# Ledger of designs, part 76: VH-VL binders against o27280

Target 1, 266 residues: o27280
Amino acid sequence: MDSMNVPEVLEIKRIVEESESVKTFIFSWDFRREVRPGQFVMVWDFRDEKPMSVSLIDPVRSEIGISIRRVGEFTDRVHGLSEGDLLGIRGPYGRGFELMGRDILLVGGGIGMAPLAALADEATARGMRVDALVAARTADELLFLDRLEAAGVNISTCTDDGSCGFKGFAHERLLTLEENHDMAAVCGPEPMMFQVMRILDERDVPAQLSLERYMKCAVGICGQCCLDDTGFRVCAEGPVFWSQELSRVREFGRYRRDPAGRRVPW

## First folded at step 21 (VH-VL)

Design Ch10
Fold by OpenDDE, fold request of step 23:
Structure Ch10 (fold): chain C 266 residues (1-266), chain A 118 residues (1-118), chain B 112 residues (1-112)
Amino acid sequence: as target 1 above (266 residues)
Amino acid sequence: EVQLLESGGGLVQPGGSLRLSCAASGFTFRDYAMSWVRQAPGKGLEWVSAITGRGGVTYYADSVKGRFTISRDNSKNTLYLQMNSLRAEDTAVYYCARKSNYGAFDYWGQGTMVTVSS
Amino acid sequence: QSVLTQPPSVSGAPGQRVTISCTGSSSNIGWGYSVHWYQQLPGTAPKLLIYYNTNRPSGVPDRFSGSKSGTSASLAITGLQAEDEADYYCQSYDYSLTSSKVFGGGTKLTVL
């Protein structure tokens, strides 16, 4: 078994409050272990373990950031932690984003902006033009705006309630944008991603989308994150998929399987 | 006013080459993906090739892959289609078309005729 | 055969309503991809008539309408006029094909 599968106990170096429900936990990281935007790590609080996307990759400071939304018992515990506290981190796992072309459109919803923020940094560092459509339910839920702006990202916002930017959903805002890009990266609620994907396909914009599924082992063994019909394992073949791959996934945008393996709607 | 004007068509022998051009005006050229669509005499429309606004990604129909090359010069607002190893079945009017934000071809040129015949 | 199936011809008298069908599959129209319609007058280039299933570009009369349901789409023309005589093409996208851009075979509309 690879040493990467053993959680490393790391001290929380810094905590950034991104929103009321989202915190970014920063850790010292040995970059001899490569990490790419779109990959995830398993976060262990010594009771439970959950997959979390890497939202910050800083080789200069030798740090990574993991953004976590408060949504349940595990995340409640983690959000109760302070700087100096310990967490177990193993990984990174999964297939990250691939950059190509000269410009990229990022379309993110809610916590889905986490991996996209990391991707934005990489794309910008490569000299790419980066546009980001950041979506959330309300203005207070919009993530990483200052960080993205500081990185030179051109930001467009949309909110369900119209409290910031375009009033409506991401796919609706996307339809109003006339500019096209060489590629797109999408992450957020799956129904959003499904709609955005179709629009991008019709625009001849290659798109990568990051999926979220119940995940247990993160190493492609347990099968809990298997996608119907294809047998794709989100932890192994994903979580980042090309639109062409997802077009073969029956459940994409339609349903998911819960921890018991039952189909549940989005 | 959006304008697309194709040129470069003509008569060529099988195995020959032609280079089509499409001059665009009336819009920010670099912001739009462009496509070539052809129509054989008395036949329907067939998509041939596409290129993203910045030119970073190209697409080809199987029927032309390996033979045709789409490119663009955004500084000149011009779309190109280099056609090599031409075949009789490539005979058609070739249209350049702009891809709208809704995924439709919202503007078309008047087309340029390509005839491949021995 | 075209991926999208259209009737080869339809006809109607002035003032009548005509409908042109565009039948696809679960990998294109049925997948949720948009359907667009183009009008091609004799000897001219195609013109966008309907985009994104139901929308009319500026200058297109409201007597033209598009609809989509299941794996098929339809173009309806009410108050048929002589100038409507043309070829009509539907267009969509198909994820199952290398060439994802798909056109119907076209429908020749004759005004009697």
Scores: ipSAE 0.907, ipTM 0.947, lowest interface PAE 0.5, mean pLDDT 95
Fold by ESMFold2, fold request of step 23:
Formats: structure tokens, sequence, C-alpha cells
Structure Ch10 (fold): chain C 266 residues (1-266), chain A 118 residues (1-118), chain B 112 residues (1-112)
């Protein structure tokens, strides 16, 4: 509750370089503030504040990890920080993933693997069988492979350029995989998520998908994270949605909005 | 080769119960979602129920929800449909069908007839 | 009434081309969901004929073809033969229904 509107200033305990463009920042965390895979935090660098997915939830070591891709001025500044430097963190916020059944398929594209890596740890701890389809543009951008392997996850890879695994898109690789699952969790580029959701619906696999939208308040008051046609607020009713919820959303997978509110192609 | 064999159909009075079975062979049963699809005499196909490969999630058509229960025993490679509170409109041939990775029903059994008549 | 609408019957002479339509809506075919086709010969179980809009399973002749556009799909049969006389069903997914696996009402094909 007390973290809702005021960031807690925390020291960066450790930095893991996941790729040329992605780093994981690890903090000590008091798990009386419970964190679920799929929830997000607002990260404050004393100039600006952005939503970031939690990628590591480790109650044994009292640590959380937040994976950040370098994509602009804010993330460039954060990537320039070192262990011992300070960041503000408020949250967690949003609805996380719900696990059910005996097995799960994870489908992640790029940085979208971050919340799925956290989910994989929880699923394996519950005794579920975990399969992951990990997608990226190139082999060097495939995230969390060693961590997933160490957790006992069965990994399939695909890359746009064919440098590792299947050459092509995640949904194309998915069509070649015959195994059915009790559920799926999906996070990545929204066009990928649209195609993957369609296939999972048709296979009778219930799916949860994590969306990214522009956020300001993170608690559902300002309306900046609203989806067309439904009024769903990604920060309050999401960021994780069931496929049945997203089927009613006309914008999903079809277009996005820029900070000025204009419709633009994906 | 993939084989599906339904059994357990028969004549039953309204309000009665039947349990259908589908014996599967020639494929790794637990890797596939399974469905029951029915066809009333002289009528079209109607999807009835589905279950995920490991059995964790079930689905039902509104017409049968609360009366029918789908289940599977992966150690016996067998799909089941428990049908309770049967009605005349449940009279049909019941097919066991396998769901492919493309979302189609790629293999069907030959069906078992259920007749509900007073 | 079926969620997917098919003509109740079609007919053609041997060697001719026939088409069977399958008309859906924005919550099924129009959303982008796939269409599959099944052939049911008299007295037998349905058999998969076309899947994922256009693909043919092994053993299905190339004179059977499928297409999808907008909210509708079509099955085309060229070089019509007597053995093609059967009932044909389209099938798709509809996100707006709890009974989401939806079949067309079926089309009886008669070879003259």
Amino acid sequence: as target 1 above (266 residues)
Amino acid sequence: EVQLLESGGGLVQPGGSLRLSCAASGFTFRDYAMSWVRQAPGKGLEWVSAITGRGGVTYYADSVKGRFTISRDNSKNTLYLQMNSLRAEDTAVYYCARKSNYGAFDYWGQGTMVTVSS
Amino acid sequence: QSVLTQPPSVSGAPGQRVTISCTGSSSNIGWGYSVHWYQQLPGTAPKLLIYYNTNRPSGVPDRFSGSKSGTSASLAITGLQAEDEADYYCQSYDYSLTSSKVFGGGTKLTVL
C-alpha cells in the first residue's frame, strides 16, 4: 500500500548483462510486499519514471530483478548505472499470471521473455512441466536461455534470420509443435502475440497475454493505459489478460497509439 | 496408425445416464487435446466437449454444461464422457475426435449411438 | 441455425467445378480464425479434407482446394467425380461463444 505513490529508493545490488541491449538490475526486496510474475514496477531515475517488468522473484535470497532494454534516453541513463547506484521503485502493480493445470507453454519475443522467466521459476517450483518457445531477431538476442535450461525448462528457439533454431516467426514455429498444453503465457511484440493467441485459441489452450501500453499513474486513475472499445486499463485490469478478454479488443494486434494518442501501425 | 474406438452407447430413458469411452492408439495420447462431437440422425455436426492433453482444462457446449463431464485417463489412453440427466435432444451418434496442432479435428472414431427415448 | 452458413445442397455433373460457401462473421472467420473442411461419405464418420484454410492432408487429391476472404470461406472441387458425392462441413472458432468450436450446417453434394 505505502509504495503506491512514493517510490522506495533502493541500491542496485547486482547487474547481469543479458545481451548487448538488455541488462537485469537486481535489488534486495522485502517480500512482505508480495510480487507475482506478470506484475510491473515503476522505475524512477530521479528524472523520469517508466514501467518495467519483474524478471526475477527470489524470496530465498530476498531479491527481485528488473530487466531493461536500452531503447531511449531513460533506459540509456539506467544502463549507464553501476552496482551501488540508486533507483526509485514503486509497486508492484497490475494483475499477474495465474497458473493452472500440469503443464504450461511460454511464448516470448525479445524482452517479453522477462516476465516469462519469472513465471517459469514459479511453474517449475509448483511441479509443472514447462516448455518455452523463445523468439528473437538473431541468436545473440535470445534471452534467458541458460537460466531457463538450469530451471529444467524445455526450450525451442526461433530467430528471424535463422541464426539459431527455427528460421521464422514464433507462430510459425508453434504450428510445427504438436504437444498440447493445459495453459500458455505469451509476451512479446503485439503482432506476434495476436498470431500466437489465434493458434492457442484454436488448439483449446487457455492463454494469458501481457500487454505494454503508455502509463502515467500505474494505479488506474489517469486513463493513459486504456484499450480501445473496452475501457480496460492495462495498469489495473492488466497487464496480463486472458485471450477471451483480448478477443473483444479491436486494437489488439492491429495498431498501436503513440504518446499523442494517434493510431500508428505496429 | 491413429485409431479411436468409441463404446458405451445404447438405449436409455429420459433422465438416465450413460458413460462413453474412447480407446486411443497409434499416437502419444497425452500430447493431444480431445473432443466429443455429436450428430443427431439426419442432422449436422455439433461440438460437445473438449479436454486438454494433460486433462487440466475442460470445455463444454452450453447445451450439455452441468449434465456432461469429460475426462481422460492418460495411463489407459482412454477418453470418457459421463452423460447424466439425458434428454431426447441428446439422441445422436457421438464421435471421439483428436485436435491437431493446426486446430482441426484430424482423426475421428466411427462413433457410438446414444438413443434417449421413452 | 448454424453460426457458419452453408448452402443446404449443391450439384454438378462429372468433370465440372463446384464450390461450397461457408459464411461467418467478425467474431469467427472475420476475426482471422482458420477454416477447416470435412467430408462425410454416407454412413461414415467425418474425414478431414482441408485444414488451416488451404492445406490438404496426405491422400486428398489436389482437385480439392480451400480459400478464405473477409468473413467467408469456400471449398472448390474441380474435375467432379461420382465418389465426391457426400456431405461437406466447414468449421472454425468463434471467440464470442462459450461453444467456441463451430460447424457449418453442412452441404449435400450431388453428382449428376
Scores: ipSAE 0.852, ipTM 0.947, lowest interface PAE 0.7, mean pLDDT 91
Fold by OpenDDE, fold request of step 23:
Order: structure tokens, then sequence, then C-alpha cells
Structure Ch10 (fold): chain C 266 residues (1-266), chain A 118 residues (1-118), chain B 112 residues (1-112)
């Protein structure tokens, strides 16, 4: 097997409390192994393995960050870890975001902001103007605001309950924004992404969207993350897709496959 | 008040070139994607080209791809359409149109007539 | 040839209600893309009449209304007036085409 496919046991250098339910785990990283925003790694806690987006790429400090939301048994265990503890990490995998144009709009929902935060750093480093629409259910679930602000990102927030920024969903807030961008990157709940994508298409804004699916092998073999009709494998052809690609995916925004292969509506 | 004013239309021979301009006023020009839409005499509307607000990305209809170039100068609030290798079927009134946040063309110029004839 | 299909013409008497249909497909209206309507008076540039399926810009009378269902949209004009005589175009987005901004073929409305 490729050395990339063997989990490297890494020590947690730091843990950043992003919110009540989200922590960012920082690891030393050898940047001879390239990692791009939008790519994911497989995180192994020596019991189970889950795909996680890279949320921080810091070549200066030789570090990467992985932001993890506490949502189940695996993430519960990981959230119980401390600095100095060990995790297995293999990757990175998948297709990351591609930057183009002079400015970019980031539209993120909840933990979907993780890969977008990394993308924001890259875009800023390239001298692009970065605007970010950060969405969450409530104010306390908004992620990376300070980090994005420090990077010079222009932030617009929206919350379902109106506790911060625009009251409503990301696509609703987007409709209120008159400014158009050269491109957009979108990541969050799939229903959100579906709505946002259509708006961006209608605005002639090229958009890339990061999908989340159940993954097992991460190397395009097992087919667990295969999208209906197209045969796209989220781990291989994605997780970042262009809107034109997703327009051919029947299930996008409508349903997903669970680990048993059953159709589950969003 | 939002205003769009096209210019540069005229009579040209097949294979010739024209450059259309659209002067915009009454709004923050750079914030809006702009498009050219044309209408042949007695025919319907046809989208021709689009450009993002900052000018970083351009789009073209297949019928004009490789021959037309859309551009903009945000410092001058002006949209351009360079038309090369013109054909008879390019004969039309060319409209400059602003793309709203809802994806509609909410403002149109009066149009400028382009006639391609030998 | 138009991706969106409109009747070539409709007519009505003053005060009547007329409807103009715009029939698309699963790759445009049926995908959930919005439909916009434009009015073009004789010898003039198009004007936005309805945006995002059902919304009226300021200055557009409420006797104009838009609707969308399935793969089709419709423009309704109530209380038809002489000044409504014009060409009407629907417009949407189609992901399957390079020319993604798609117009209907237009409908000529005659007021009798």
Amino acid sequence: as target 1 above (266 residues)
Amino acid sequence: EVQLLESGGGLVQPGGSLRLSCAASGFTFRDYAMSWVRQAPGKGLEWVSAITGRGGVTYYADSVKGRFTISRDNSKNTLYLQMNSLRAEDTAVYYCARKSNYGAFDYWGQGTMVTVSS
Amino acid sequence: QSVLTQPPSVSGAPGQRVTISCTGSSSNIGWGYSVHWYQQLPGTAPKLLIYYNTNRPSGVPDRFSGSKSGTSASLAITGLQAEDEADYYCQSYDYSLTSSKVFGGGTKLTVL
C-alpha cells in the first residue's frame, strides 16, 4: 500500500474549542505531503475511522487542523481526547477546491465552514477578496468568525433563530446580497447547498460544493460513497464538485445512502 | 436611477469587427454581473455573453464563442463586447442587461443595432 | 428551437384575463430554477415584469402575476388594457446547456 494509505500515528498538539460541539485538533504535518483545502483525511481512533475535512493548513508552523463536530460515538470519543493523545491520520484524499477569479464567496453552514476556513486562508494568501456567508442554527454555532475576520474576510452571518445576523437560511440571506463574485465555494447541509447552488447558477457565479457521504475506503474502491446515476465517488471524484457536475446527480439535495445502502431523505 | 446606454452598433461586412460599449450609471457597477442579449429582427431574445461583477469570469453562447469577447472596465462603469468575424446571423439589436441578485435581468439598455451585410 | 416553449400569440378583449404559458423541462424550470418574465412593447427594449417566479418589480401593476409549477410557468394578466399589447418572454436557467440563460420564444399579446 501507498504510504499515504497507512495511518500515521500523530500526537494532538493543540485543541481549539471552536464551539460547544466543535473542536479543532492540531497536528504536526510534513508538507512534503501536499494537502489542499477541500480535501479530507481519514481519522482513526484505533477503534473506528471517519473522514474529516482539513480546516487548517499552516505551512509556516508545519501544522494542519481538523475540525470535528460532536455528533456520534466516534466523535464523542475523539472529543474526550486531550493534548498529547494520539490519533491515526491517513490521507489526504479527494479533490479539493480550485480557486479562480479575483474574488470568492464562501457559503458555509455549521461544520461545513471547516474546509471553507482553509480555503479562505489560501484565497487570502493569493490576494483574492474573500467574502463569507456563515450560517448556523444559532449564534453559538457560528464557526471561525474570529479567524476569518483576522484573515481579512468580509463576513456576513445568518442564523435560523436570528440570534446573530440575518434571521433565516443561507440561501435567503444570499438573495439579499447584491454583490456578485467570480466564484463561490459552498459547504454545509445538503439542502442548504442545493438552494444556494441554484441561486449561484442563476447569477452566473461558478460554484464548487463539497458533499458529505458515508465513506469507508476513501480510495474509490468500496463504492459506499457512490452517487446515484453518475457513478461519482465522493472520495475520488469529490468531495468537491462543480455545480454542473452536481446538476447530473439525482440524489443531490434530495436523499443520501446510509451505510446499509438505503435511501435516506435529508 | 439605473441607466444603461449601449453604443457602437452599425453596418459591417461579413468577417468584420465591431466593439460595443454599454455605459452604466445609477448603481455600483462592479457589484453586478452584466450580460449582452441580442434580438434579431422579428425574432426573440437570445443571450450572448455574461461577465461577473469583478470581470474575473466570462461566459459565452456557443453561437459566439471564439468570436466575441466580453469585458468590463469598472473604473469607467462600462461594459464591452468585442465582436470579431461577424456573420450575417449576428445581425440584431444588442442589449446590455444587468443581472439582479434574483438572477433576472432587471435593467436593460435601449439597445444598439448591429447589421452584418455584404 | 427555444428551450422554453411559449404560445406564439394570445389575444383578449379589454378587461379580460389572459394567460401565457412557459413550458420547460426537468433541466430548467423542473430543476427548481426561477422563472422571470419580460414585457417588450413595440419598438422598445424588454422590461422586467416578473422576477423569481412570482415577484413584481416596483411599478408593475398587480394585475400581472406569475406562477410556477412542475416544469412550467405561467404569466397571468387580469383586467387587460390596450397598453398591455406587447411581446412577453419567459426566462430561466438550464444546467444542461452551454447557453444556460434560456428564453422562451416569446408570445405576442394582442388586445382586441
Scores: ipSAE 0.904, ipTM 0.945, lowest interface PAE 0.5, mean pLDDT 95

Design Ch10
Fold by OpenDDE, look of step 21:
Structure Ch10 (fold): chain C 266 residues (1-266), chain A 118 residues (1-118), chain B 112 residues (1-112)
Amino acid sequence: as target 1 above (266 residues)
Amino acid sequence: EVQLLESGGGLVQPGGSLRLSCAASGFTFRDYAMSWVRQAPGKGLEWVSAITGRGGVTYYADSVKGRFTISRDNSKNTLYLQMNSLRAEDTAVYYCARKSNYGAFDYWGQGTMVTVSS
Amino acid sequence: QSVLTQPPSVSGAPGQRVTISCTGSSSNIGWGYSVHWYQQLPGTAPKLLIYYNTNRPSGVPDRFSGSKSGTSASLAITGLQAEDEADYYCQSYDYSLTSSKVFGGGTKLTVL
């Protein structure tokens, strides 16, 4: 069931600096409104609105966290905010991750670790064994390591420049890992996810992947996030997809559409 | 020295049941997905079933779905294939095979022959 | 009918080069899934010959090589020897089938 489309104006309760470019904004949350890892919210700064993944779900403290990477004008404005400032939040929207089995592999790249961090918390709370492959360009961009470690997650890191862990890309590191998990959850740059998905499929590991697209309405009406050939709306049928679903998506890992609907390469 | 040894094959009547076993050694069994692959006499290879290393997820070919059950006991380093409602077309050598990190079957057993005949 | 198409047979004289093709589609090789090759000597279990398109396991001579392009893969054997007489199978993954692990129909290689 979709949440209300009216944004709730919430006070930023706390800001956690995850890295130089990533901040987590903490909000009080009424958990009568259910939220699942992998779902997203629309963040409104009273000028513009952007979809953001939920990275923290804490029913004990009645808080949620939204991790935002500074990448443009909107996020620049948001990163300029302080504790006590206000943001509009509507949602959650979309299909979140499902958990199955006893052992789960998380593969995240950059800000893609945001929804996976939330999933890690749920998985560990359920008593699952969680392995996480955390990828970033550099060591300084690796996200949530302390949080994951504290939760009991077994972490493997890889960086493009080799500044931490395996030198190389996530899919390359994955090929070196011998463990075979019951399922995997993947989120990060789409080219990464494409390669990772391929490997997981070939290894008989069922995988869920969180896809990012330009979203406007978040309720499956505007069609801005519609995927080619399938008609999948990332905001409605996603953002979390099974590998079998994404395999049918022509554009997956190959191109995306800009706000004008034009194809642009990754 | 990875080793896979199948057993349990034999002659069975149509509609009958048979349980195959595959004893694994020489590697950390739980870390690897395992599969059954069969080969009818004079025919090619056909994937039958797969199971994840921890045993949480199973896969089946359409030809055996609903009739065959793959399972594993990691404490015994053993893979199983319970075959029910056997048909003549199930007659084949059944191989257990380990799935590598690269998705290939890097080790195979010598196979066990299953013959379904009245 | 196999999802991956192989010639039913190929032959060559000792010392020659032979090639075995494996033709797939956009849902398997063409999608980007890896291709593996297996050698099956008469009366024996299959043996991994090439994995991940081009890689040789330890013990496999360098006269065996794999390649992949578009929707097809190929196994090349140079310096053909008598002991190479066997059945060869390509294998990949196909997202469109329940039987996602797909084998070619096999190629019988005869050394003349």
Scores: ipSAE 0.863, ipTM 0.922, lowest interface PAE 0.6, mean pLDDT 95
Fold by ESMFold2, look of step 21:
Formats: C-alpha cells, structure tokens, sequence
Structure Ch10 (fold): chain C 266 residues (1-266), chain A 118 residues (1-118), chain B 112 residues (1-112)
C-alpha cells in the first residue's frame, strides 16, 4: 500500500560509464519522495531484485543516479541495457548519512565511493570542506575523481598495485594524512572499513560507515540482514551506522554470512 | 617547535568556576584534535575532554560531562576548558595535549594546577 | 581499578633490562586498538616515548622498545641508565567507555 514498497517502473534516462566495470543509471525522480545520501533502492530487472546505493541526488534536474558494478548475472543483464530501457525501483530505504561540523573526510573503496559521491555533493552545498580518500585495487577502478574535483573536493588516491597515488591500503594512506576532521563517512570492503574505523576512533573523528549485507525484504521484517550480537537489521537500522554502534558488533570486519546464514571468513 | 602553554589555574571554592587556556604555537593548530588530560596529586593520568581540529565535535569523560565545556579559537591558536560546578575531586594538574594522526598524545604543555578547596 | 593494568613499580640496576607490562581487555588492546607509552620524569609533564605499539619518536634512544600481543602490551628498556628513573604510562582506546582514551595506572621505575 505504501508506494515506496512496490517497484515503480522507470525509464533509463541516461547512462554514464564510470569505469570498465561500473555504470551509473540515471532516472527522472519526483523528490516528494525524499532521498538521502547513504540510503539504498531495490533495483528490479523483472527477474531478480538487488539493493543498490544512490550515487546522484539532483533535485534541480529532478534526477537520481544508481551506480552498479558488473559482478554477476543480474548486473551483467543490467549493464547490457540502453537508454530508454526499463528498470523497477522501490525505495529509498535505510538510514542515510548525517552531516555535522565544518569538515568531513570521505573514505571509499571501489563501488563504496558511490554513496559518498552523493554525500560529497550535499556536504559542499552546505559549505563544508570535503576531503576524500579514494581507494581501489587499480587506477582504472578509481571512481568519481572528475566529479569530486569539480565539486571542490580535495582528493587523495590509493591503489593496491600503486598504479595511481599511494601504493597500499586505504588505512595505510590515512595514517599519513595529518589533518583532523569533524567527521568521516566510510564505505567499501568491510575489512578496509574495520581498519579505517579503528584509526578514526583513535583520532577522535566520529565516523559513519555503510555496510552491505544480504537483503530480502528491505523493510526490516525478514531478518536476513541482521548483525551478530546486536540484532541490528542493515536495511532498517542501517545501512549507515555510527562507529560506536559497530564497535559492539562481533562480526564486523571479522567474518560475513552466506545466504544460508553460515559464518564465512572475509 | 611545537609548544603548548596552559594558564588560568588557581584556588577555587567548591561549586565555583574556572576557565583554563592553552596557547599553541609551532604547528597548524586547526589540523589537530586537542585534549585536556588531568593528574590529581600523587595519582595517574586521566583523560578529561577532546575536541576535533575544526571544533565541530567535542567529547567528555563521564566525570565532567555537563560541568566542563571544551572549546577552541583557531584564529587565536587557543584551546579552552570552562569548568563549572567544581568539586574537590577536580583538584589536579591540567595538561593540554595534542593528538597525532597515529592517535597518540605527541605533545603536552607544562600543566596548570587547579585546587578546589574551601 | 584502571582498565589497563600496570605493575605499580619495577626496578633494575644500571645496564640491565627491565620490562613494564600493560594488560588490557577485549574492548581495548584485544579489539585491535593501538598502545602508546609516555615517560614522566619527576616534576615534569608526560612525554611521548612509544607510539602505535612499536614506533619511537625522534630523539628516543633505541634501548626503548614496545610490543603488543593479544590483550597486552610491553615496554622494554635495555641498558638501563639513571635518567630512565621516571613514571611510565601506557595508553589505549576503549570503545566500551565514554572515557575512551584510557591510561594505565602508571609504573614507577627505580634505577639502582
């Protein structure tokens, strides 16, 4: 009965090729349905439905953008679509990022930069100073660099193979950055987020981190997105959590769960 | 050279107020989180309060929350601690300390003594 | 009781090796948070001695070393000298406490 909970069939207005493996699909959007950075939508290709982060929130053009990495059958099919093709969208869902203070550090790994790009736009519009640490395995997987630069974001890069910027992990680059910030927002591979969170805690920087878990209902009923020892549902109480909330989660950064609920190492 | 100089300590009656200052020099003050750390006579170190580099977020130990207010003026390179409703157990040397990017307190002032007594 | 436990005192003769332990728990050192060490000479402010478990700031002699294992950390001093006589504090972060920047209770080192 709630229109958010039924997929709305929308036409792909524009496709941006962000990298070899990532495309942003842009749709017209009625902003009477508010969308906040860090919230997600369920994308339906008429066969399967998967959660995807909103990467562009543009009320002036009445557009949203959804960035999708090609990683399997569902995303292969979506990447094969063209402008004018249809997708089902339901949502938005979840708790988004909360901005505070005068400056923010964004730390994103791979596709994790998608919700942070949306947050960067909001932060700069509020007059905050924005620094971004953009991480990937290789230079060709670094996302949104031109967009962030155009927004006035100060960018540091790191790549596992050293092909661009600092050679190494995001948390190692972070230790070489002396500037303290009023807050941080973090999204990427969970082992990276664990190490980054630890450093930010010790530096007195409050952090919000966006988690990915297996999702089914997206409205908090099924329990498939629950975190050990807390009962937090990523789709309802998250996907964005404060570092203080995640410190109490035994599984964070330690292991993950498969669709059957079994513990599996990262 | 990094230098931190505390001032404003003294003798105060219980229930009274006092304002501590810490003048910073030799580094870009706004880039660093700052803390107050205290040491009661003959006792160990106790963290009291912290503030982010741009001043947007503050932290307090439970023992002082609601009574103390940390602040900073980055145009004057100065850290402050406003202490209200002082108690005898607040008697200590108060140190101004800088937080490094590794999370350590890498520079400390000489401290200023606060005595809360009738 | 402090959340990080240190022996109240240790002693050693000049030239000898001394270790100072710092025992924490699963919510601090055991969770993965770093350990830092401070030296406080009599009548002076604390000074950073070891940071991020094992690193020495410039000017700290290499006879000072730090280590961390499990829920504990250790400061080792070799070639003990008279000027090493001081109080030593370990420090870490504890996510379970509002007073999250936690110090050990301190260890008085006596040289003789």
Amino acid sequence: as target 1 above (266 residues)
Amino acid sequence: EVQLLESGGGLVQPGGSLRLSCAASGFTFRDYAMSWVRQAPGKGLEWVSAITGRGGVTYYADSVKGRFTISRDNSKNTLYLQMNSLRAEDTAVYYCARKSNYGAFDYWGQGTMVTVSS
Amino acid sequence: QSVLTQPPSVSGAPGQRVTISCTGSSSNIGWGYSVHWYQQLPGTAPKLLIYYNTNRPSGVPDRFSGSKSGTSASLAITGLQAEDEADYYCQSYDYSLTSSKVFGGGTKLTVL
Scores: ipSAE 0.828, ipTM 0.938, lowest interface PAE 0.7, mean pLDDT 90

Design Ch12
Fold by ESMFold2, look of step 22:
Structure Ch12 (fold): chain C 266 residues (1-266), chain A 118 residues (1-118), chain B 112 residues (1-112)
Amino acid sequence: as target 1 above (266 residues)
Amino acid sequence: EVQLLESGGGLVQPGGSLRLSCAASGFTFRDYAMSWVRQAPGKGLEWVSAITGRGGVTYYADSVKGRFTISRDNSKNTLYLQMNSLRAEDTAVYYCARKSNFGAFDYWGQGTMVTVSS
Amino acid sequence: QSVLTQPPSVSGAPGQRVTISCTGSSSNIGWGYSVHWYQQLPGTAPKLLIYYNTNRPSGVPDRFSGSKSGTSASLAITGLQAEDEADYYCQSYDYSLSSSKVFGGGTKLTVL
């Protein structure tokens, strides 16, 4: 069992190319360290360390999968690795999604589908009905569709450019879906999540939303992942929050912070 | 086409109980969250309780928590409100209302009168 | 005690324009939650009149219109007719309350 602050060095067992810009890295994992959908790990490439969501939780094969979008120097280096190469992993950290009721709506934008794919597996294993609204800018960035379909998930798609499914934003597609659910789980670009949360609140659908923030310690000490107005630490009280918790957060959906802690608009 | 028909109202003593029913037709009942909304004589509308389409989550106004229980039977297209420990201030017309995908109450029943009086 | 504040009454002559205000706060309308409006004719159940701030259901005349700005919303009725005499309620969502589905106190419209 890994200590809270020491990465375990693990071999990349398999790499799945999910899209041109997204790869899933699969590792052997000792499930005495429990992992829940919505929790994250810190991935260390021996130079830098970044939080990443777990997208696959497979106790039968003793595997976890971590999906990573190529967006900068760290992720470029990780995408250049091969099977057999090493990464440091510490965690898992944070509060994961909680399942309740008999059905769930997943709303994912881009890489935000990663933790939701893990949740879909758990929900279907419990016998829940799972609907997913999978959003992207364009069709070739829609993630996990075959995996979700094979699991029996009912899929709706939307793309900004209309190349697949509904043309428009996820919240616009959501307004055209009449079906009410016992709960929802949401992860994606924060402006999308704000609009989706508001709609779900008004529909009486309890929602859990997964936030991304800059992190250093991942255990709640350094304060870099704090949310304005509440003092919530994304790494400790989140990354998954109930909509009621996020309603008190001024910054949610309004702005983000760069690595230096400065406010930047979405 | 959408119809909501409440029943089960009547006169009851303080501390008593009633169970309201709302029969739904003309739509796929299990796809919609449902609510009870009440209106005391000469007063405005007050939301009472809500339940999700599949029935997994319930909500209550503070004034009724612990005394009222909302439920649904999707095989019978029926919404229920079990009202216990009734008080004079619970006297009202009780409406069954459907929640739309836009968050509005788009269809209402005609209401059933509950009178709590000695 | 009403979370959403409406004037208790308004009046107008036939053919005139009347408006009904609905004033909320930062935890409801000001957060970005939608406003819906209901018409209640005497002795009847409420009927949806305006939803999602500005939309009219089928069968609602275009002389009814809604708007939302800041923490407030407004219902406008043009070409006022005798049959518009009713009570009007606004409704929204408030994240800070257990009674999260909130109605205004209602406005009695009298056609002179």
Scores: ipSAE 0.825, ipTM 0.935, lowest interface PAE 0.8, mean pLDDT 90
Fold by OpenDDE, look of step 22:
Structure Ch12 (fold): chain C 266 residues (1-266), chain A 118 residues (1-118), chain B 112 residues (1-112)
Amino acid sequence: as target 1 above (266 residues)
Amino acid sequence: EVQLLESGGGLVQPGGSLRLSCAASGFTFRDYAMSWVRQAPGKGLEWVSAITGRGGVTYYADSVKGRFTISRDNSKNTLYLQMNSLRAEDTAVYYCARKSNFGAFDYWGQGTMVTVSS
Amino acid sequence: QSVLTQPPSVSGAPGQRVTISCTGSSSNIGWGYSVHWYQQLPGTAPKLLIYYNTNRPSGVPDRFSGSKSGTSASLAITGLQAEDEADYYCQSYDYSLSSSKVFGGGTKLTVL
């Protein structure tokens, strides 16, 4: 079996159109190589390489899914691919989510729902109660609703423009929910996550949050994804962090590093 | 109407044990995280312990870690605090309090007095 | 020593405006955690007075108001009345103290 650090050229088995800007690419997967929700893979289109979260883990069908939002040149190229085309995949990398308790709250924004969808599948398979707060700018950008519903997830939606569900941001919707959970998993825009985390902390709900940073090597060597003050490497110690860990990260919710290593605000 | 009623307080010697109970009514008990907050005579409020609504996760102040155990029975709408290895500094009125969705303690019991003295 | 600092006492005459400060740090109020206020009348349990920085629970008069800025919060009482004589506590969360809910030291309000 090839090293996890060597890209494996895989054929796109299926493509699921999740929204106008998001597609899920499905690949055959040898599950002798374990993969956990919250982990990511490096996707190589033979020109460039980008980290992408695993959004589907199906041991029965021996498949994984990677959901990709169209946001730039790389993703434009990938979105132009068809079933049967090839991509290089290496990984998985990083620390995934841990499940604890009897019930879990998922809070996702936009493409952040990708790893959470995978987590939802695992949680429901384990017999956990899963509630999901799915946030997006508009109704047409809400992801995985049918999939989550089919899995038995109780869904609450919120949109910035009010086109579906609660009108407002995820943290605002969260404040209206009275029920508490044993734990939460959060993924989305970092400003959203920052707000949500504080609310969860105040509610005594342990939370795991998946961060997004510029990653190059994915193996903790290049340091491009290092977090200020802690030395945490998002690709190695993350991308999933406990709220207590993130509380020590000065840049969390405040700024990020661009490809040149410069601080840029969210 | 939300009601919280503490019981189980009393006089105990140092090193002794005591179990507090808090009977809850007027709301869906399992949906709310609960906490114990204590107040020493003539002193301020101090958070002691918390437990999630479903009881899956517990939290403790450093001052009571390893000695106190918070638990709940949602079938009985009751919150508990098992206090072992009690010390004089544990002397206080102990309140059970409900955590609201805003993170505040929106309802409090009347409190039960715990006195640790030789 | 309380993580949140309050003045030990404040006083005012009926009808006056009084303010109670709650000074925190970058690990609690300054980090963005909400501030709540409690009123404790003599010989009674605390009662929620202000939640989530500025909100009043049902039954709390509008003469009570909360604010937050930077690392500090403040409780303002206008039209001070005799029944306002009580202890007041601010409360927040501090990530540096292992999921700690933190209270101020309390402020005794005396109505002259």
Scores: ipSAE 0.861, ipTM 0.922, lowest interface PAE 0.6, mean pLDDT 95

